VHH binders against 1-(5-phosphoribosyl)-5-[(5-phosphoribosylamino)methylideneamino] imidazole-4-carboxamide isomerase 1 (hisA1). Designs and how they scored, part 37

Target 1, 247 residues: 1-(5-phosphoribosyl)-5-[(5-phosphoribosylamino)methylideneamino] imidazole-4-carboxamide isomerase 1 (hisA1), of Ruegeria sp. (q1ght0)
Amino acid sequence: MMIYPTMELLDGRCVTLDKGNLDAPMIWHVDPVETAKGFAEAGAEWMHLTDFNALQGDSSNQDLVEELIRTAGLPIQLGGGIRSREQAEFWIEKGVGRVVIGTMAAYDPAAVAELAKYYPDQVVLAVDVWQGQVMTEGWRKSGAWTPEAFVKAFGNAPFAGILVTDIDSDMSDLDAQLGLISGLAEQAHSPVIASGVVRSKDDISRLKYLPNISGALVGRALFNKTITLEEAMETAQPNPEPVAEFL
Below, E stands for the ipSAE of ESMFold2; O stands for the ipSAE of OpenDDE; V2 stands for 0.75 times the mean of E and O plus 0.25 times the DockQ between their complexes.

## First folded at step 21 (VHH; framework vhh_gocatamig_d2)

Design v23 (from r3 with G54K; at its last look DockQ between E and O 0.01; V2 from the best seeds 0.00; counts 0 for: pae E 19.7 > 2, placed apart)
Fold by OpenDDE, look of step 21:
Structure v23 (fold): chain B 247 residues (1-247), chain A 119 residues (1-119)
Amino acid sequence: as target 1 above (247 residues)
Amino acid sequence: EVQLVESGGGLVQPGGSLTLSCAASGFTVSSNYLAWYRQAPGKKRELVAGITHKGSTVYMDSVRGRFTISRDNAKNSVYLQMNSLRAEDTAVYYCVTYTQEGEKTFDYWGQGTLVTVSS
């Protein structure tokens, strides 16, 4: 399983939001660019980046994001505020590895499916789930989609991945979260990435045994030093097959 | 003005090969996404293969391994090499690109070329 070290930006700073609450961000006093470089140095293959300003239609982080793309040393999976083909293409042209699309996908599945076709392996479908419904607009609006119907609506669109977030999951009930994500993964034709489920090494250990999960985001746990990226990546590796010692 | 002109279609036997060509004008193929779509009688148009400006390719599952999309920048053309053709591949094949004006996208389609796979 692949670990996606995750960085979230608000006003040029690394933050973590509690259930998307922009009014009370937890601010991490680290340099975003240096942090990203650290991810690369640790051996991460991808990093996930969420721009919370962009999510609000604010381009304040644009220069920083461009700098990150240029200097981080690893490909970036970028989410936040990408609501049009033009915006997606803008970032693709800037050298972003992948763009994450959620809201637009809910409103115009056909357009996003086409975008995925036009840019194979560069579009990630975000599926944010609240009480059995796909959420849009930064988790502020309940959509008309069930997660299953939502994923099915895209058919065989060549997404680089499907990022699944269980918003209403009780963090104390990891099994429920895993069940939801795994269930969707079984129906998906693209690799599924688990979001919001990793708080410890134990969570990673549980995730890696799910055959249909290709990756997991790790954000808060890195910043609060609950786990190192190296530890996370190591934990995510498949257990070596027992080598039959021939006596 | 963006124009796409397909050629190379025809009658071919099952298991045969055919190469479709699309001559583009009004834009540079190396700077734009290009794709082949096909439409069989009574069926919806479907993406067959696509190539991005960066050279990334996409294929529909049924043609993967049999069809290859490529481009020649010097000729400003895109091609679809079709091998191991099947009766199910019978369709009108269209070359497609798109442009953007602001947030609005416009698709441009060629006139199409007929591919008939029959014994």
Scores: ipSAE 0.000, ipTM 0.230, lowest interface PAE 11.7, mean pLDDT 90
Fold by ESMFold2, look of step 21:
Structure v23 (fold): chain B 247 residues (1-247), chain A 119 residues (1-119)
Amino acid sequence: as target 1 above (247 residues)
Amino acid sequence: EVQLVESGGGLVQPGGSLTLSCAASGFTVSSNYLAWYRQAPGKKRELVAGITHKGSTVYMDSVRGRFTISRDNAKNSVYLQMNSLRAEDTAVYYCVTYTQEGEKTFDYWGQGTLVTVSS
């Protein structure tokens, strides 16, 4: 299973938000660029980056994000505020490894499916779940879509990943969260990446042994020193064996 | 060719016990993660229990203390001992293993065995 060390930015600083509360961020006193370089030096293959200013339509972090892309030393999976094909292509042109698209998928699912086809391995579908329902602002139907139905609606679109985010990040019901993500992984035609479920080494161990989970984001636990990135990656390592694919 | 064949399902009364078996071929159970999933009618599949190649186990909370996953390397088989069965445990139970190639995981599922808990 792949570990994505995860950085969240607000006003140029690394933060963690409690249930998305922008008015009371937990601020980590680290330099974002040096922290990202540290992820590369520790041997991470990818990092995940969320720009909370961009989610609000505020481009204040743009220069910092561009600097991270140029200098971190590993590919970046970028989320936050990507609302159009033009915005997705802007970041791809700047050298981001993948763009993470959520809200646009609700507004124009055909465009997002086409974007995934045009940019192989560069588009990640975000599935943001609140109380069993996918969060959308422009997807208006009688009755909300379940996460399973939403993923199914994209069919075989070749996303680089499907990022399942639990927007209630207090880990109060891990078995329910694991049930959700394993159910989506069963139905998905693209790799599933877990977000919002890792608070400790034990959570990585539980995710490691779920079928069809390709990776997990780890953010708060790295910054509060509950685990090191090296420990997270070691814990996530499967026991490889030679297995022929005869199917 | 990876194959998983479940057996041991059936009808039991509440409070009863049942042992499910999963016979594996095409790989060695001592080298792989194996899990049991279940799916009740009209419900999603859910993880019940898993066992790593090193023998460490994981259980969903609702079955912890009642179910035990184990393996027998000599028979290349994995078992689920189910005690204190409840009506809510009624489901088709699937044995599953996985491989990981780079960033992708791949799973292999058996055909399932039905467990019905009723009077």
Scores: ipSAE 0.000, ipTM 0.119, lowest interface PAE 19.7, mean pLDDT 80
ESMFold2 (binder alone), look of step 21: mean pLDDT 84; pTM 0.836

Design v24 (from s4 with S31D; at its last look DockQ between E and O 0.80; V2 from the best seeds 0.82)
Fold by OpenDDE, look of step 21:
Structure v24 (fold): chain B 247 residues (1-247), chain A 119 residues (1-119)
Amino acid sequence: as target 1 above (247 residues)
Amino acid sequence: EVQLVESGGGLVQPGGSLTLSCAASGFTVSDNYLAWYRQAPGKKRELVAGITHGGSTVYKDSVRGRFTISRDNAKNSVYLQMNSLRAEDTAVYYCVTYTQEGEKTFDYWGQGTLVTVSS
């Protein structure tokens, strides 16, 4: 399983939000660019970057995101506020590795499917789930989609991945979160990335045994030093299959 | 004790220039994120410009190319150079930082300085 070290930006700062609450961000006293470089140095293959300003229609972080793309030393999976083909193409042209699309996908599945076809391996479908429904606009609006119907609507669109976030789950109910993600993964034709479920090494250990889960985002746990990126990556490595000794 | 003291605000004509200063104490500006926020009457507080301790900058779209945030490590200060000022730039400008004490982060705000752009 691949670990995606995750950075979230608000007003040029590294932050973590509790259930998407922008009014009370946890701010990390780190430099965003240095942190990203640290991810690369640790051996991460990708990093996930969420721009919370962009999610609100604010491009204040644009220069910083461009700098990160240019200098981080690893490809960036960028989410936040990408709601049109033009916006997606803008970032692709700027050299971003992948764009994460959620809201646009809910409103215009056909357009996003076409985008994925035009830019193979560069579009990630975001599936944010709350109370059995796909959420849009930064988890502020309930959509008409069930997670299953939503994923099915895209058929075999060549997404680089499907990023699944269970918003409804209390962080204490890991089993419920894993159940939701695993269920969707069984129906998905693209690699599934688990979001919001990793708090410790034990969580990674549980995730790596789930079928059809290709990766997991690790954000808060890195910044609060609950786990190092190296530890996370090591923990995520598949265990050798037990060789049945036929006596 | 962390303290931020803004200065440099005042009345300026449209198209004019103004430099705001923020004198910091109790922490080192080069080791911390610093930003300028502003609040106009009846409007929400908004980011104007920020500078990371690594030196990366962020700007509000409407001020990009007109405003420049910088810092002087020797003076432990941050500045906002404002050029081509517009009426819509009228607001109280605040210098902001945050510090980590243990597992908690605290925001610190200056008292603010009023910038009025009017003919």
Scores: ipSAE 0.869, ipTM 0.946, lowest interface PAE 0.5, mean pLDDT 93
Fold by ESMFold2, look of step 21:
Structure v24 (fold): chain B 247 residues (1-247), chain A 119 residues (1-119)
Amino acid sequence: as target 1 above (247 residues)
Amino acid sequence: EVQLVESGGGLVQPGGSLTLSCAASGFTVSDNYLAWYRQAPGKKRELVAGITHGGSTVYKDSVRGRFTISRDNAKNSVYLQMNSLRAEDTAVYYCVTYTQEGEKTFDYWGQGTLVTVSS
C-alpha cells in the first residue's frame, strides 16, 4: 500500500484544520519546501498537496505550489480549487503529477471522465462524503449523489485513483469509515486512496488488509510526530506470503 | 517575549511607493515564518505577503508584482516594499509571526502601521 505524505497549505504555511475551520488552523513550525524535500529523501514515491487558499478562490500560494512541483524531488498529487479543464491543464503544464478533482466531477461527470481518458494516470477523483452524500467542499450541500451512484457514474473511466474522505463529524467510528471506503472500493474500477483515517500506524495496518485500497494519505500524524514517514511506509509494505513449510 | 514593531507607514499619493519595516525581538526572523497582514476599516485582517524559513514567498493576488516581502537577518527585520500604490491598499499593516506549543498555535501581531493612499 502506498503512503502519500500529505501537506496542506494556508497562507504559505503547513496547516492542519480543526474541524475544517479555516479561521483557526493549527500551523506547523516547518518550511513547506524543506518538508517536501524531506518526503522525497525518506523515499516516498508521491506526496499529496492541498491548497486551501485555492479552494477559496485565492491564488496566494500559486508561486509556492509551482516551486514545490519544481523542487520537491517527487511527484505531487495536487488538490484544491481545480474546477475546470483549463485549471487542470494549467497545473499539468506546470508539471504536477496528478490533479485531484471533486467539485467539477460532481457537476459534470462526463467532462471529468473524458479528462481522465485524455490524461492517463494524471486525474484523481475526489469523493468527499458527509452523512452518506457526496459533497463539494463548502459550496453545495448534498442532494445530487450518493457515493455509490457518484462512483458508478464514471463507469470505466481510467482514474489514477479515487480519493475517499468521510468528512462526517463522527470521526470516532473508524469501523464505519472503513466500511464506507471498502464498499466503494468493491465497485470502483480504479484504485482507492483513503483520506482522513490515519492517526497512527495501527490505522495503516487496518487499511492494508482492505481489498483494492492502494494507498493512504498521512498528514497530521507526520507533523505531530505520532509516526515517522519511514515507519508509515514500513508498516504499509505487504506482508510476506505466509510460510507453508513445517519444521 | 516575542515583539514585532512596524514602521514606515504614512500618507502617499496613488502610484507612489512606501517601504514598511518590522523590527523583531525575542526570536530570529530566519527561524520563523513572517508575514504582513492588513486590515481596512470594516474588513477582516487579510494576508498581504508571507516569507517562509527557506525564503519562499506568497502574495495576495492583487499585490503580486507590486509588493515585495524580504528579510534582513543582520537587522532581524522584515520589510514590505510597496510600489504602484492604489486607494484599495489603504489599511493598517501588521507584521505577524506565530509560535507552536505542541499542537497549539499562538499568533503574534505588531501594533500596526497606517498606510493611507489618497490624493
Scores: ipSAE 0.778, ipTM 0.915, lowest interface PAE 0.9, mean pLDDT 88
ESMFold2 (binder alone), look of step 21: mean pLDDT 83; pTM 0.828

## First folded at step 22 (VHH; from r3 with M60R; framework vhh_gocatamig_d2)

Design b21 (at its last look DockQ between E and O 0.92; V2 from the best seeds 0.84)
Fold by ESMFold2, look of step 22:
Structure b21 (fold): chain B 247 residues (1-247), chain A 119 residues (1-119)
Amino acid sequence: as target 1 above (247 residues)
Amino acid sequence: EVQLVESGGGLVQPGGSLTLSCAASGFTVSSNYLAWYRQAPGKKRELVAGITHGGSTVYRDSVRGRFTISRDNAKNSVYLQMNSLRAEDTAVYYCVTYTQEGEKTFDYWGQGTLVTVSS
């Protein structure tokens, strides 16, 4: 299972949001560029980057995101405010590894399915879930989709991944969250990447055993030092299966 | 004690220039994110420009190319050079930083300096 160290930007700062609340972010005392370089140095194969200004239609982070793409030393999966083919192509031409698309996919599934076909291995479908509904517009509006119906609407579209984000930071009902992710992964025709559910090494272990989970985003737990990136990646490695002894 | 003191505000003509300064104490500007925010009457506070520990910058679209944020680590100060000023730049400008303790963020704002751009 692949670990995506995850960075979220607001006003040029690395942040974590509680339930998407932009008015009271947790702001980490780190430099974004040096942090991303640290992900590469630790051996991560990908990072995930969310631009919360862009989700609000604000391009204040654009130069910083371009700098991250050029200098981080690993491929970036970028989400936030990518609402048209032109915007997706802009970032692809800047060298981003994958674009993550949610709102556009909710409003025009056919266009996003076509985009995934045209840019193989470069389009990730975002499924952001709050209270059983797919959220759009930077987690500010409830859409008309259940998560299951949303994924189904894309049929066999060849996404590089389907990113399922649990917006609710309260993990009090972990079994329900894992049930949602597992159910979507069972129905999906693309690998599922889990987001918003990793608080510790144990969560990575549980995700590793769910079928069709290709990766997990780890953000807050890295920044609050609950787990190191090296530990997260080691935990995510497949366990060697015991060799059956024949009698 | 973290303190931020802005200066350099005033009345300027459209098209004019102004330099805002922010003197920091109780922390070092080289170890912190610094930013300028502004608030015009009837509007929410908004980011104008920010500078990271490593010197990377962010700018609001409406000021990019006209404003420049910079940092002087030796003087523990942050500046905002404002050129080609417009009436819509009229606002109180705040110097801002934050600190972190565990998983808590503590924002520090200066008192603000008024910039008025008037024909």
Scores: ipSAE 0.769, ipTM 0.913, lowest interface PAE 0.9, mean pLDDT 88
Fold by OpenDDE, look of step 22:
Structure b21 (fold): chain B 247 residues (1-247), chain A 119 residues (1-119)
Amino acid sequence: as target 1 above (247 residues)
Amino acid sequence: EVQLVESGGGLVQPGGSLTLSCAASGFTVSSNYLAWYRQAPGKKRELVAGITHGGSTVYRDSVRGRFTISRDNAKNSVYLQMNSLRAEDTAVYYCVTYTQEGEKTFDYWGQGTLVTVSS
């Protein structure tokens, strides 16, 4: 399983939000660019980047994101506020590895499927789930799709991945979250990436045994030093198959 | 104790220039994120410009190319050079920094300085 070290930006700062609350972000006292470089140095193959300003229609972080793309030393999976083909193409042209699309996919599935076909390895479908419904517009609207119907609507569109976030996760019920993500993964035709489920090394250990999960985002746990990126990546490695000693 | 003191605000004509200064104490500007925010009457506070610990900058779209944020480590100060000022730039401008203590974040704000752009 692949670990995606995750950085979230608000007003040029690394932050973590509690349940998407932009009014009370946890701000990490780190440099965004140096942190990203650190991910690359640690051996990460990808990093996930969320722009919370862009999510709100604010391009204040644009220059910083461009700098990250140029200097981080690893490909970036970028989410936040990409709601049109033009916006997606803008970032692709800037050298981003992947773009994450959520809200647009809910309102215009055909357009997003076409985008994925045009850029087969560069579009990630975001599936944010709350109380059995796909959420849109920064988790402000619900009821348009069930997760299953939503994924099915895209058929065999060549997404680079499907990013599944369980928003309702009583952080206390990891099993329920894993069940939801695993269930969707069984129906998906693209690699599934688990979001919001890793708090500790033990969570990674549980995830790696799910054959249909290709990766997991790790954010807060890295910044609060609950786990190092190296430890996370090591833990995510498959256990060696018992070598049958042929007598 | 962390303190931020802004200066340099005033009345300026459209198209004019102004430089805001923020004198910091109780921390080192080169080790912290610093930003300028502004609040116009009846509007929400908004980011104008920020500078990261590493020196990366962020700008609001409406000020990009006109405003420049910089810091002077020797003076432990941050500045906002404002060129080509517009009426819509009229606001109280605040210098801001943040500190982290464990899982808690604390923001520190200056008293603000008024910038009025008017003919």
Scores: ipSAE 0.862, ipTM 0.944, lowest interface PAE 0.5, mean pLDDT 93
ESMFold2 (binder alone), look of step 22: mean pLDDT 83; pTM 0.833

